VHH binders against GDSL esterase/lipase 6 (GLIP6). Designs and how they scored, part 16

Target 1, 339 residues: GDSL esterase/lipase 6 (GLIP6), of Arabidopsis thaliana (Mouse-ear cress) (q9c996)
Amino acid sequence: KSSSTVPAIFTFGDSIFDAGNNHYNKNCTAQADFPPYGSSFFHRPTGRFTNGRTVADFISEFVGLPLQKPFLELQIQILNGTSNFSNGINFASAGSGLLLDTNKFMGVTPIQTQLQQFQTLVEQNLIEKSIIQESLFLLETGSNDIFNYFLPFRAPTLSPDAYVNAMLDQVNKTIDQIYKLGARRIAFFSLGPVGCVPARAMLPNAPTNKCFGKMNVMAKMYNKRLEDIVNIIPTKYPGAIAVFGAVYGITHRFQTYPARYGFSDVSNACCGNGTLGGLMQCGREGYKICNNPNEFLFWDFYHPTEHTYRLMSKALWNGNKNHIRPFNLMALATNKITF
Key: E = the ipSAE of ESMFold2; O = the ipSAE of OpenDDE; V2 = 0.75 times the mean of E and O plus 0.25 times the DockQ between their complexes.

## First folded at step 4 (VHH)

Design g06 (framework vhh_5c3l_4; at its last look DockQ between E and O 0.01; V2 from the best seeds 0.00; counts 0 for: pae E 18.3 > 2, SAP .712 > .668, placed apart)
Fold by ESMFold2, look of step 5:
Structure g06 (fold): chain B 339 residues (1-339), chain A 124 residues (1-124)
Amino acid sequence: as target 1 above (339 residues)
Amino acid sequence: QVQLQESGGGLVQPGGSLRLSCAASGFTFSEYAMSWVRQAPGKGLEVVSDINSGGGSTTYADSVKGRFTISRDNAKNTLYLQMNSLKPEDTAVYYCAKEPGYEFLLPWSDEGYRGPGTQVTVSS
């Protein structure tokens, strides 16, 4: 029990991580700060887009750190002298993406702004550089970009390949920026099968009796090239080590063997309304809710249940090379890095 | 073949305690996370608690947090669940499980994934 572990976790991305940043952003209309969100673990809404803990929460627990607070809450608490960020910061914003236009009208915090928030803290010496270099960096985003590619009123003119290349350009910029700010232990997770979310029922040509294959092809294209980028990090960025979390395959296994993982439903939202439960956000007037969220892969029209996030997080934390590679998060979080 | 054998179940009054054990063989126990799952009468499977391969990190279902403690002894290939302050709602068959397959590209065998279970009955 004398092993060294990371002192902090810095988290960037979207809803698999967002600990409530959108709640503290008065310009944001993408919210989950109302019932029945948060009913399973917290027993109150926290702004997390699920019924309980996110992947970021489970990773914090596995490391042995307190659950992360959103950056906007921590900023307020530090100004009032009530908290600090010595154990890390969560910058993630549900609905955000790699491309600036992704859900811009909803006022989400795009990855570029999340990075600027971190940069500002570093430049103001509010985080010790030595802490940053020993800390774990968690990144995941891109699902919202790909879902938006297929929206009828927002159809882009770029080909799928060109759109994915634009997303990956931002991935490269993100890694370069955090490295320059001191990041050395980097975990970048792939997208899940976005074409399987219940909200696909809103898309006029998406099938409802199976996943939307065109969307998943695009997600897999992004994931393959993301893995290539992650694999070169140790050679391109001296002193950095990185892991690729293969979330697509992890989630596909839940869909292939549902009973093994405790699921009775891998297609419908537990909380929502309409086809697949995917036509209405959970908690809005007229919503329906399932009897047991732990039996559902999806909590609401876009997002997994806490149970699904727990399974994903366990696979990423202590999994084999089919789940996360070249080694797992436990190995990344407990090893010392020599510079 | 993965072999898991649970023991330590039984009848207990509300507020009582039990300690479940699970003997493991047929795989390198120290390389895998382990879970306790339960099935109450007429209900689906519920993941009760998980423990990482080294034993340093644990998780608990909300319904048992603060009352149950998972642990492991990697030298003895044994998983444990200490259950305190038991409630009638804890009545279930409890299964020891090797973490549900991490191998997403290969067929996963259901055989040997979990043991036959041990019955815990909490009744006044």
Scores: ipSAE 0.000, ipTM 0.116, lowest interface PAE 18.3, mean pLDDT 86
Fold by OpenDDE, look of step 5:
Structure g06 (fold): chain B 339 residues (1-339), chain A 124 residues (1-124)
Amino acid sequence: as target 1 above (339 residues)
Amino acid sequence: QVQLQESGGGLVQPGGSLRLSCAASGFTFSEYAMSWVRQAPGKGLEVVSDINSGGGSTTYADSVKGRFTISRDNAKNTLYLQMNSLKPEDTAVYYCAKEPGYEFLLPWSDEGYRGPGTQVTVSS
């Protein structure tokens, strides 16, 4: 049991981290609160967009903390006087992005609102400052922004560079805000190869026999700049330390050497319908499901399986500089930072 | 087959109001987000407003914010656009469009997923 040195984990971002916030949002159409989501580990749908645990969940386990509850669940509990968020809070919302307009019509909670939710709790003195300063902050978002850039029904108004810049502007704002609120241990995760998600089958001009290269180029562009931002955090924000999780490289390895990681299929969704299993969401009428999710990189049209998440989490937790840099999550969590 | 039919367009003076309707058929209306888009003369298609499947979330183009209201009646398979304080620059053909759901985006196409349109002309 790695000595838990952090009292809590605060998580922000999208479906990669969402612990079920959207379930509690009646106006949100981005849902995974129905079978067969959560069939692994939970044995019920929790609103997580995978068959089991997310990266955030695994990190919690590695740290030795209970899984964080979604904020919207806790909000209800707060009102009832039964709230317990001593182990941290998950603010992530599936479908959300860095940009406010990203999937807005779906009623998702954008990162700006997630941050405000956290800020409100801090301002209300519901979370002790000492806890905040010692806690892990996990952030992962932007994939929906990138994916949406390629949607056919809305022409982008910005160039790829300008669009990515807008995303990064929000990243900077996010870091500023959480730092001001007391964040000192920050992990920002890069995007995976978004162009490889099964959902690309829904996009005009996207190949189905290979990843959508244009989309991945944009993701890489974002990731590169994100890393630059993360690298300057200790200098820009006194007392803060930060790591960049290189999720893209990790995922790429799974795709390149699938057998090494127990994958038999790194292209198709385990659960879904149509081309690549990417034309319909898992659990919807007419969906098909694979026999063994552990053999699949993707669970549904957009999201990895629990197995994939497990492998990713391990790489991020105790991996080398190829996986996470300048040090790994274990170091970040235990204050054993060896540069 | 997805069918959308707009109505309610017409000629109106600046500052006037119109209410557009869109009758939808051929799909489960309540499961899909819907949009109003417009095309002004010599311009491309512009998204005017979006509404999610349940009607609890709406978005508007900056140019119409505060003036237009999108709504829907899922029981009637009908989409609405209330347009107030109309301006000459609002002159366009307005189309009802079926938005791809989060779970299903294809085979979305402009011709296949929007109605024939209704003309809105704002002129003194």
Scores: ipSAE 0.010, ipTM 0.317, lowest interface PAE 8.0, mean pLDDT 90
Fold by ESMFold2-Fast, scan of step 4:
Structure g06 (fold): chain B 339 residues (1-339), chain A 124 residues (1-124)
Amino acid sequence: as target 1 above (339 residues)
Amino acid sequence: QVQLQESGGGLVQPGGSLRLSCAASGFTFSEYAMSWVRQAPGKGLEVVSDINSGGGSTTYADSVKGRFTISRDNAKNTLYLQMNSLKPEDTAVYYCAKEPGYEFLLPWSDEGYRGPGTQVTVSS
């Protein structure tokens, strides 16, 4: 019906969540506001970096809420005297990371700025504190940080271990900030196998006949330490409950048993050009598109298809401890904070 | 056709300063992020600094933080790099580069996205 399990969802992170924030940011060059993005569901581009709905969209549907609006769209409505934050807000910015410098030259909104945007709304009493305390907080970021570690011409000063720890320092600050702003139901998702994205074809040291192992080792390092952080949240932050979404394992299962999930291609982008479909962004002059996006794990050079996001979202919503720990999103959404 | 032309390099003593300029043409300069990239003798390319299209956001390599300042004048289609407290390790050819944006990566390996360079030598 019209009942929802939570009053609102507040979403922070990168392209697996971005609902069009980059579209409303004219200083940002990381865009998906042109065809054929959105073609399989919206039948138009919405600024989402896939052919349809993202993970945040599916979770919104599962809890019984409308699809989220991007914060920058809602900010325009505030200036016009019209806005509604009661069902939540999507702050996510495609291309952003945990580190401030990650894709900063592209004008992406770093997670620190996403948190400032949320803090400003809370401090201006534009969102009721009771709504915040009862709402779902969805967080995922770090793939862009790790991919960028391997970019040529940008010498990493930190070792992989130190770089991952710098990312995790930002995770700790993020969790602390949202808790202080009233967050009590927290879902933090791991990274997928970022070394498997088609865009690795642009990296001179990355193999194209298999996933980039060094990059995936770094993603796994981040994921393991992220899980440790998530596991201590209920102890460190009284009244908070938190789950770790094991996205790496979920995606790896799709790659290991593709036919079971309807995939005929788990390596190439459906939309793009060049090796792996990874050398050109979908929709740019000269791009090519596959006949059936539902058979591809990847939509473009960085991002999964709507079908992949649908399967992933179902595994996070009602899955077992192999998919999300210590319980699934449905349990997180229906849990009582005090009893 | 993208055209980038650097100037302002030269020989300078350790602790000295230089200001590099890059004149840009063949594209709408104000719509693109820009970078300074350097190549020391016998080494690979290193991105020194980035600046967004509007000039309000900058990044720096750890090796130059606090010493170098990137800026731009969109009315003059010019990119600048103010280099202070120069070290022998800063000796390199410095290139002005147009950032590719999100549409594609690694165009600096291709002609037309990087200028011919200007030599900076820091020596006593």
Scores: ipSAE 0.415, ipTM 0.737, lowest interface PAE 3.6, mean pLDDT 90
ESMFold2 (binder alone), look of step 5: mean pLDDT 86; pTM 0.878

Design g07 (framework vhh_etentamig_d1)
Fold by ESMFold2-Fast, scan of step 4:
Structure g07 (fold): chain B 339 residues (1-339), chain A 123 residues (1-123)
Amino acid sequence: as target 1 above (339 residues)
Amino acid sequence: EVQLLESGGGLVQPGGSLRLSCAASGFTFSSYAMSWVRQAPGKGPEWVSDINSGGGSTYYADSVKGRFTISRDNSKNTLYLQMNSLRAEDTAVYYCAKEPGYSFLTPWLSDYRGQGTLVTVSS
């Protein structure tokens, strides 16, 4: 029987966490609000970009809290006088990144706007300060920034090194802002191997018989520098404790030893069409779906299956220092912040 | 099947204007973000402009910002590019492209772009 001391979870980032924010944003074209998304757990689409629960959902369950509601759904409830923020909020928007221009034309909610949404609720006293200080903050973003660096029609103005540093400048601003708003328990997850996603099949210079090495080099560069930032949080921000979730290594282990984790396919999307299942979004006219999503690492052309997220979430929750550093999410969620 | 048919290209003098059209069929046009992309002779492809599914959000390459206007008519399944103050550097084949659903990736595949329309700017 697990017990937690955190009253709430506040989640910021992209599609690894999005609980339906894009669905409630009618100006956003990055959608998973149609079948067969959600088919394995919810038995209906919820706006999550997988066949069931995301990492944020599993962490909520492990902590002993209800599955998170997206911020935009809660805004509708505010209008109706029925809002409740006591167990936290999911601000994540699928397709968003650290850089403001990342997928901006698709109407995604950039992390800067997610933080402004949170700040507005804090300033309006809709969330008690003590709840914020005791709560778990989940952050992950950057995969869309890096994938978009390699788009054939988008000539990058920055070198890979400079581009990653621009992303990390936004990480520093994000951490500073949430700390000033009261955050004290921070979990920042690394990127997975973005160059391995099936959608790389759409890139003319990406190989399909192996992962896109140049893209993964950029993801690893970001991850290494992100870990340095996370490691200095307790020193730079008095009273804050923080962990780095080593998502890249966790995912790489699934790809290296697939049978050990129940995978028969770690390369193709279970749901999609074309090469790698990567040329068509799951659920669009002409899509195909696999017989058993639990045997696939990828659900669609960008996103892991619920099974992958379950295994990843377990590794982050109770894993050793190869999975999450300097301690796991269970320790972060149950540690007393007293001195 | 997805079909994208560009039209409206031609020869125009520097400082002139052209309006490009793209007739879309074979998919629910109103559900997809659309783009204009161009390829000048001897150069690689260059992104020109994006428009969201509803038409309310538009984005432009710095080289065309203030001169070009992207728009769409979802009732006619048609994408437009109004090109003003044309320069010799705008000479290119212009392609209409749809995004593949979740992420805008116009990957130079025929399924995602039309055959193009040539725009030549010279005196």
Scores: ipSAE 0.040, ipTM 0.500, lowest interface PAE 7.2, mean pLDDT 88

Design g08 (from q07 with V98A Q100E I103S Y111E; framework vhh_6qgx_2)
Fold by ESMFold2-Fast, scan of step 4:
Structure g08 (fold): chain B 339 residues (1-339), chain A 126 residues (1-126)
Amino acid sequence: as target 1 above (339 residues)
Amino acid sequence: QVQLVESGGGLVQAGGSLRLSCAASGSTFSSYAMAWFRRAPGKEREFVAAISWIGGSTFYTDSVKGRFTISRDHAKNTVSLQMNSLRPEDTAVYYCAASEHYSGYLPDTAEEYDYWGQGTRVTVSA
C-alpha cells in the first residue's frame, strides 16, 4: 500500500555512508572505531568516519526513521534470532569503490559484496518485498577509485576515460541488480571534489596550495556520465524513479562562499597532522585537533565534518535542481511525485 | 632498490616504552606496505604490525594489540613502532620490512616482503 514517507532506507557505498560495517569486519584495516571519531554527536566512536552523523544519518532523521544500523551488526542479531530490518540497512564500507581491486588490501567490503549481502537477505525472505519496493535506496561510490588512480602502486593501465568507463560499467550492474531485487526509489549521489581532500598531501605529484586539478577533472567526468545513467533509469527500468544528487556543486559552493555556511577553513583537516592535516589519520599518535569542527569543511584527511554533511543533506533533501535532479529527496521519499 | 635502516632499540624494564624507527631510501617509498617483524632467540620470525601506504590503515598481531602503534611519515620516508607496556616476552630483534607488490591484503608473512632491514635489538628485563 501507499505511504506518505518511505518505510525503510537501504544504503550502499563508501565512507560518506558507513555506519560501522568496517568495525564489525574481521581484518579490515580501514577503521574509525577510536576517539575522537563520533565525539561531537555520539560522544563515542561508532565506526563513522566523521565527528558525528553522516549523510545517511541526516536523511534517516529527515524521513522520520531511526539512524541506520550497519549490516554486519544486524547479521550478528540474525544468528541470535533478534534481527529487525523493517527500517532498512546500511551496507556501506569505508574505503570501498566500484572496482573490485580498490583498497582490497585493506579488507574493505566492495560494492559487489554489499549487493550480495542484500541479495542474500532478500532470497532468505528476511525483508518483505513490499518494503523493498516502497523504500529509498541511497548510493554513492567512486571517490576511492579515482584517488587510487593517482597512486604509483596500482599504476593505471587504463586512460582516465577508460578507467571512468570501467567504474560506470559497475554502476550499471549495481542499478540492474538492485532493480531486480525490488528497488524502485533510487538516489545516486555524485562525487564531491575529491582532488580537494587533505590526503592529497600524501601524493608526490599533487599540489598542496590548491586542489589537485587532474583528479577533479576525472571526478567531474564520472559525475557527468553518472547523471546520464541516472536520467535513463525510468525509461530502462519500468516503475523505477531516480534522482541524481549534485554533490560536487553543493561542496564547491561551500568552498566558494565559506563564511556564508559558517566555515573558516575549507582546505585543512580539523583532525590529523602534517601538511593540510593530511599526512596522518585523525586519532593516530601525534594527531592534532581543531578548536571548533563546525568551522571546518573537512574532519579528517578524507572526510567531511558533521556540519558539512548536515548542510549537504539539507541541500539534497529540500534543494532545487542545482542541488538534486529532477526533484529532491523529500519528493522522492513521499508519494507526492507525479510523472 | 629500497634500503631500510632501523633505530631505537635498546634495554628497557618491563612496563617501559620504546619507539623504533625505520628510514627508507631508494625508489618511491609511498607505494610500499611497511611492516615490523621480530625474532626471539631460537625462534622463527613472527609478524608484529603492518601499515598501508595510504590512510595509515594498520594490522596487528593479537599479542601486541592495544600496546603497540605503527605509524608512518611520508615526508621523512619513515615508519615507526611505538611500543608501550613492554613485557619480557617482547624481547627480540625487530626488523623493518617493505612489500612492493602487495595486492588484496596487508601481508602478515615474511615471504610476502621484498626488502628487509638489518634489525634492531630490544631487550625487556623482568
Scores: ipSAE 0.000, ipTM 0.141, lowest interface PAE 21.3, mean pLDDT 87

Design g09 (from q07 with I54S V98A H101D Y105F D108E A110S; framework vhh_6qgx_2)
Fold by ESMFold2-Fast, scan of step 4:
Structure g09 (fold): chain B 339 residues (1-339), chain A 126 residues (1-126)
Amino acid sequence: as target 1 above (339 residues)
Amino acid sequence: QVQLVESGGGLVQAGGSLRLSCAASGSTFSSYAMAWFRRAPGKEREFVAAISWSGGSTFYTDSVKGRFTISRDHAKNTVSLQMNSLRPEDTAVYYCAASQDYIGFLPETSYEYDYWGQGTRVTVSA
């Protein structure tokens, strides 16, 4: 499919990428290491929060690399005298966000800690600098920050505008840190329409007959300002090239033209229970599961199906500027850093 | 690589008709979704009509439904907009737009389109 210009992929963020990191944290309660997670591809749970492959998995396949292993699995292998980082590493933690307090009670690994884990490997010379400089960096986070803004048991201390700006301050720090660690090919993906996730049924003030508009307004605000940050990366960080993945628009297209993409349901979770399938996590006692996950946009109360991730990943890989800007991931992976 | 050239604009009296044409050059035109947008002086660009890459689906803004018809000719690599029952508020520069979309797109939004013509002016007198 792809040329060998990109030797590895390094992935940071939340549940759209998590390859099993949460499983290796004994105090983390955000888990998908039980059936029927992974049932459509792996035929077993791997810790991914979907029925099969995530966006990071599909991009790995498009580049011609094996599927990524979670950092915490590889860390255990290092301690046992065995490990292989040749294809890159997935640091993502489901439930994490840009803000340190986001799902801290659930024991998730915040993005700041994910970056520290990467820095430690670089400092221990477990990853060659040349591999880092030639590799693809995938980043996406913020949905959990915005969802948590609307939780019923805490009054927001910041306005939506100030809260989004606090998130973007962390985006700027994240980009600065990975650049200093050698990153030169950066893909930062926008948030999807987080106000449309089935789990909004748990929020007293959210409608269930339509998406939660206030939440999507915050996601769009974050996305617009994120794109401005991504657009100045080549100017601010010499030698770096970067793309903005327009995930919101891609997902909205699936919701607007569902039949074109094989969807018969773009509102309910395939796996879950209660209103929208949004009141119970997939796999918990009493859960229900749909007959064909490929017909559903959502797998569980927070997360897209493998089919949704497949379509989204294709749009990010080979799509036009409406899907990813200023060029697609294929171009990013095969581009020359210097002329 | 696609270039778009609009034609057929001009002055017409209210209640009259005009047919706009957009000629596309490029070997992959048949896989492209095509649209018409318009911009009145001092206003933002507004969606008018779109036609799918297959020609099987058409979309219109509410103000032109029943009056305008979008069509495409695959042999000539052209998209046409037949405008009937024209009103003074239809006065604008009309732009042809095109996009190759592997998975579909939002036809009513300008950012979906990669290629744009220079526009053709339509003036409807009262």
Scores: ipSAE 0.000, ipTM 0.117, lowest interface PAE 19.6, mean pLDDT 86

Design g11 (framework vhh_5c3l_4)
Fold by ESMFold2-Fast, scan of step 4:
Structure g11 (fold): chain B 339 residues (1-339), chain A 124 residues (1-124)
Amino acid sequence: as target 1 above (339 residues)
Amino acid sequence: QVQLQESGGGLVQPGGSLRLSCAASGFPFSSYAMSWVRQAPGKGLEVVSDISSSGGYTTYADSVKGRFTISRDNAKNTLYLQMNSLKPEDTAVYYCAKETSPEYLFSGTPLDYRGPGTQVTVSS
């Protein structure tokens, strides 16, 4: 219905969106290309860091588009003389952040490189300018930057405030770059409560009986300042419209009222091992898996279940101003671009 | 059994250079990220540098950026640290460290290090 006005979706960020880019990058060690990832929907691993569809997948369905292909899969198809970019591309790389050094030694594709990949396609005229201008741009990144701030045996040189500001400098550069490449409908999602991920069990200074408060304070600091950046986009970038996805608040509601959303467990990973299910990646030798992933907020030690992503995506698509501001993704997708 | 053996430490004057080596055995070396970690007298552990399993990606602590270079030879199961422009504050025992699992799980922290270390002393 309303989705017919959006020809394509271009997605940038981390594991909340990654549709298999890391899978097609053999130099990257941040992988989910083995069972039981994807088992609840695809019945096979696709490189997505969950048991099924991500937020980007649900939004693609809501606008009436096919599920996105990762850029690196499409790049292989270009080399073979077969590819189609008219419905959009997913550039997201699990483990990446806003800062270039974040998980760099794991071979993740930083957001700066994701943008260069998009720029190259635009410069080679492989995507029509009119498609870009009418498309949705989905962005989410920063959780890996903040989690890594708290890693043991590493002495960060920047204070939390300065570190968050360094991240936000990269947000500003990212928005400027996609605008110059033709982006006009921009959705930037906040971070969720990173300090609540089961993998915090690996951090010597993090509590396991509650979320890691210091990490969540830093995530909230980033989110508040990100919203300020998103709010000035229509003023700073003529013809652009933008929304802030309040993912922190959405996730916090799932944790506060779990039964209302079908959750019996909002703390442990469904798939993993050790304390919180957080000490071993899902699918590695010795892992265990829960009976019903739809009752768990977390699938593995870092990532939400498909059910969590489904609920979150619905809140972002048709929700009120508590979920997404100044209007929802449905409104963003159907809004007229006047330039 | 996992075994890591460091070598190449010693006494140098400020501004000098040393090259550390780590011989690895008992695990598929080419499948794991490796790190160099140091401990100065009376202080805690500090990760100095990391290198990806392929050697294509590296990171460095701000204290050593521009002065140290990490590298690896997967055919020889050997990790290296080239240390240039050494300063008194670089005085420490240097440990070769293997991450407990593939790079994704323990990015930035060497939670499974086995080497006995090699002493580096920078003084006049």
Scores: ipSAE 0.224, ipTM 0.632, lowest interface PAE 5.8, mean pLDDT 88

Design g12 (framework vhh_8emy_2)
Fold by ESMFold2-Fast, scan of step 4:
Structure g12 (fold): chain B 339 residues (1-339), chain A 123 residues (1-123)
Amino acid sequence: as target 1 above (339 residues)
Amino acid sequence: QVQLQESGGGLVQPGSSLRLSCAASGFTFSEYAMHWVRQAPGKGPEWVSSINSGGSSTNYATSVKGRFSISRDNPSKTLYLQMNSLRPEDSAVYYCAKSEGDLWFTEYPSDYRGQGTQVTVSS
């Protein structure tokens, strides 16, 4: 018997959270709706970009809630006279970013549209405002923005510093919008070491024998400034409490001490093909798959395994200040909004 | 083996239009995003436009937005670039390229970038 926790979780961001929104969006080409995605837990593809559960799934389990449904699935359920959204909604879209143009041509749902989808449900009274005020808000986005800065055949329109500041302008707008819609418990996760993803093998200037240093410098710059924004939330937004999930440090620890976490490979994709397993998406004709995904940090060319997400989620749930600040998700989910 | 064959280039005057084509073979065309890139003499390659696998979503470089239109015909395995209001700065060799996964724009091996088609905009 645990103490009562939050009634619902509302999730916004990219592929570390996407529970199938891209799967239900027929105009989107960023898909994981084919085997072997989901094979280790669901025994079928669900649209999640990993072999099983994502961070949002593990946090739902830790809170004692059912796994989240993607917003686009819930729209279909409303039309069919069935719905299960009182425990929250997952708006996340794999491939999306903070900037509107990030992967726009793939038909991903940018965070601005995710927020508009949430706002529409609130304004139509399909979610009670009291539930929103008591609920946990999970946010993570920006890795696709930073990866795309280094894409071939395009000159950067902004310096790295200015580009990161443009991303942070969107973070500020996102926080302001969810606060105005009633959000009071906010968890914003940093980016991991995006320069270490196997897909960097596609980039002409990226090394394959080590992580892409320039990309990780930009991710760290974003993370440092994001933490400053999160730290001011309780002062700037009365009644709100917020935590910064230090995902970069958590992931870096897995890479530095792999044996402690059960990893035998922290560099290559378990599922893919080519250099690092990074040149072909998992599940496409000619793909290869490892024998034990639990020994790999990366599942496919961009995305961690379920095992990595399990370890990361535990660190965010019950970890110390090295993992999440100023307190962990368990404290955030059970805390009274009175400080 | 992946093969890409560009055509439709030529010498035109400023303000003219051209339609480029790229015939693809050696892969399942309907499953891949496609791109146009260009390279002027003495310059690095510049991305021009992208189209998703189904043709429902497109993207353009700021320099060509509103003037160029990318499209595809999956049954004929052909990618198109309609270029309107051409400017001298558009003069380049135009290449089509394929990509996959979450990254639809990649550095492609030279063997898979096609031979290119020359566009020259001059009086």
Scores: ipSAE 0.013, ipTM 0.427, lowest interface PAE 7.4, mean pLDDT 87

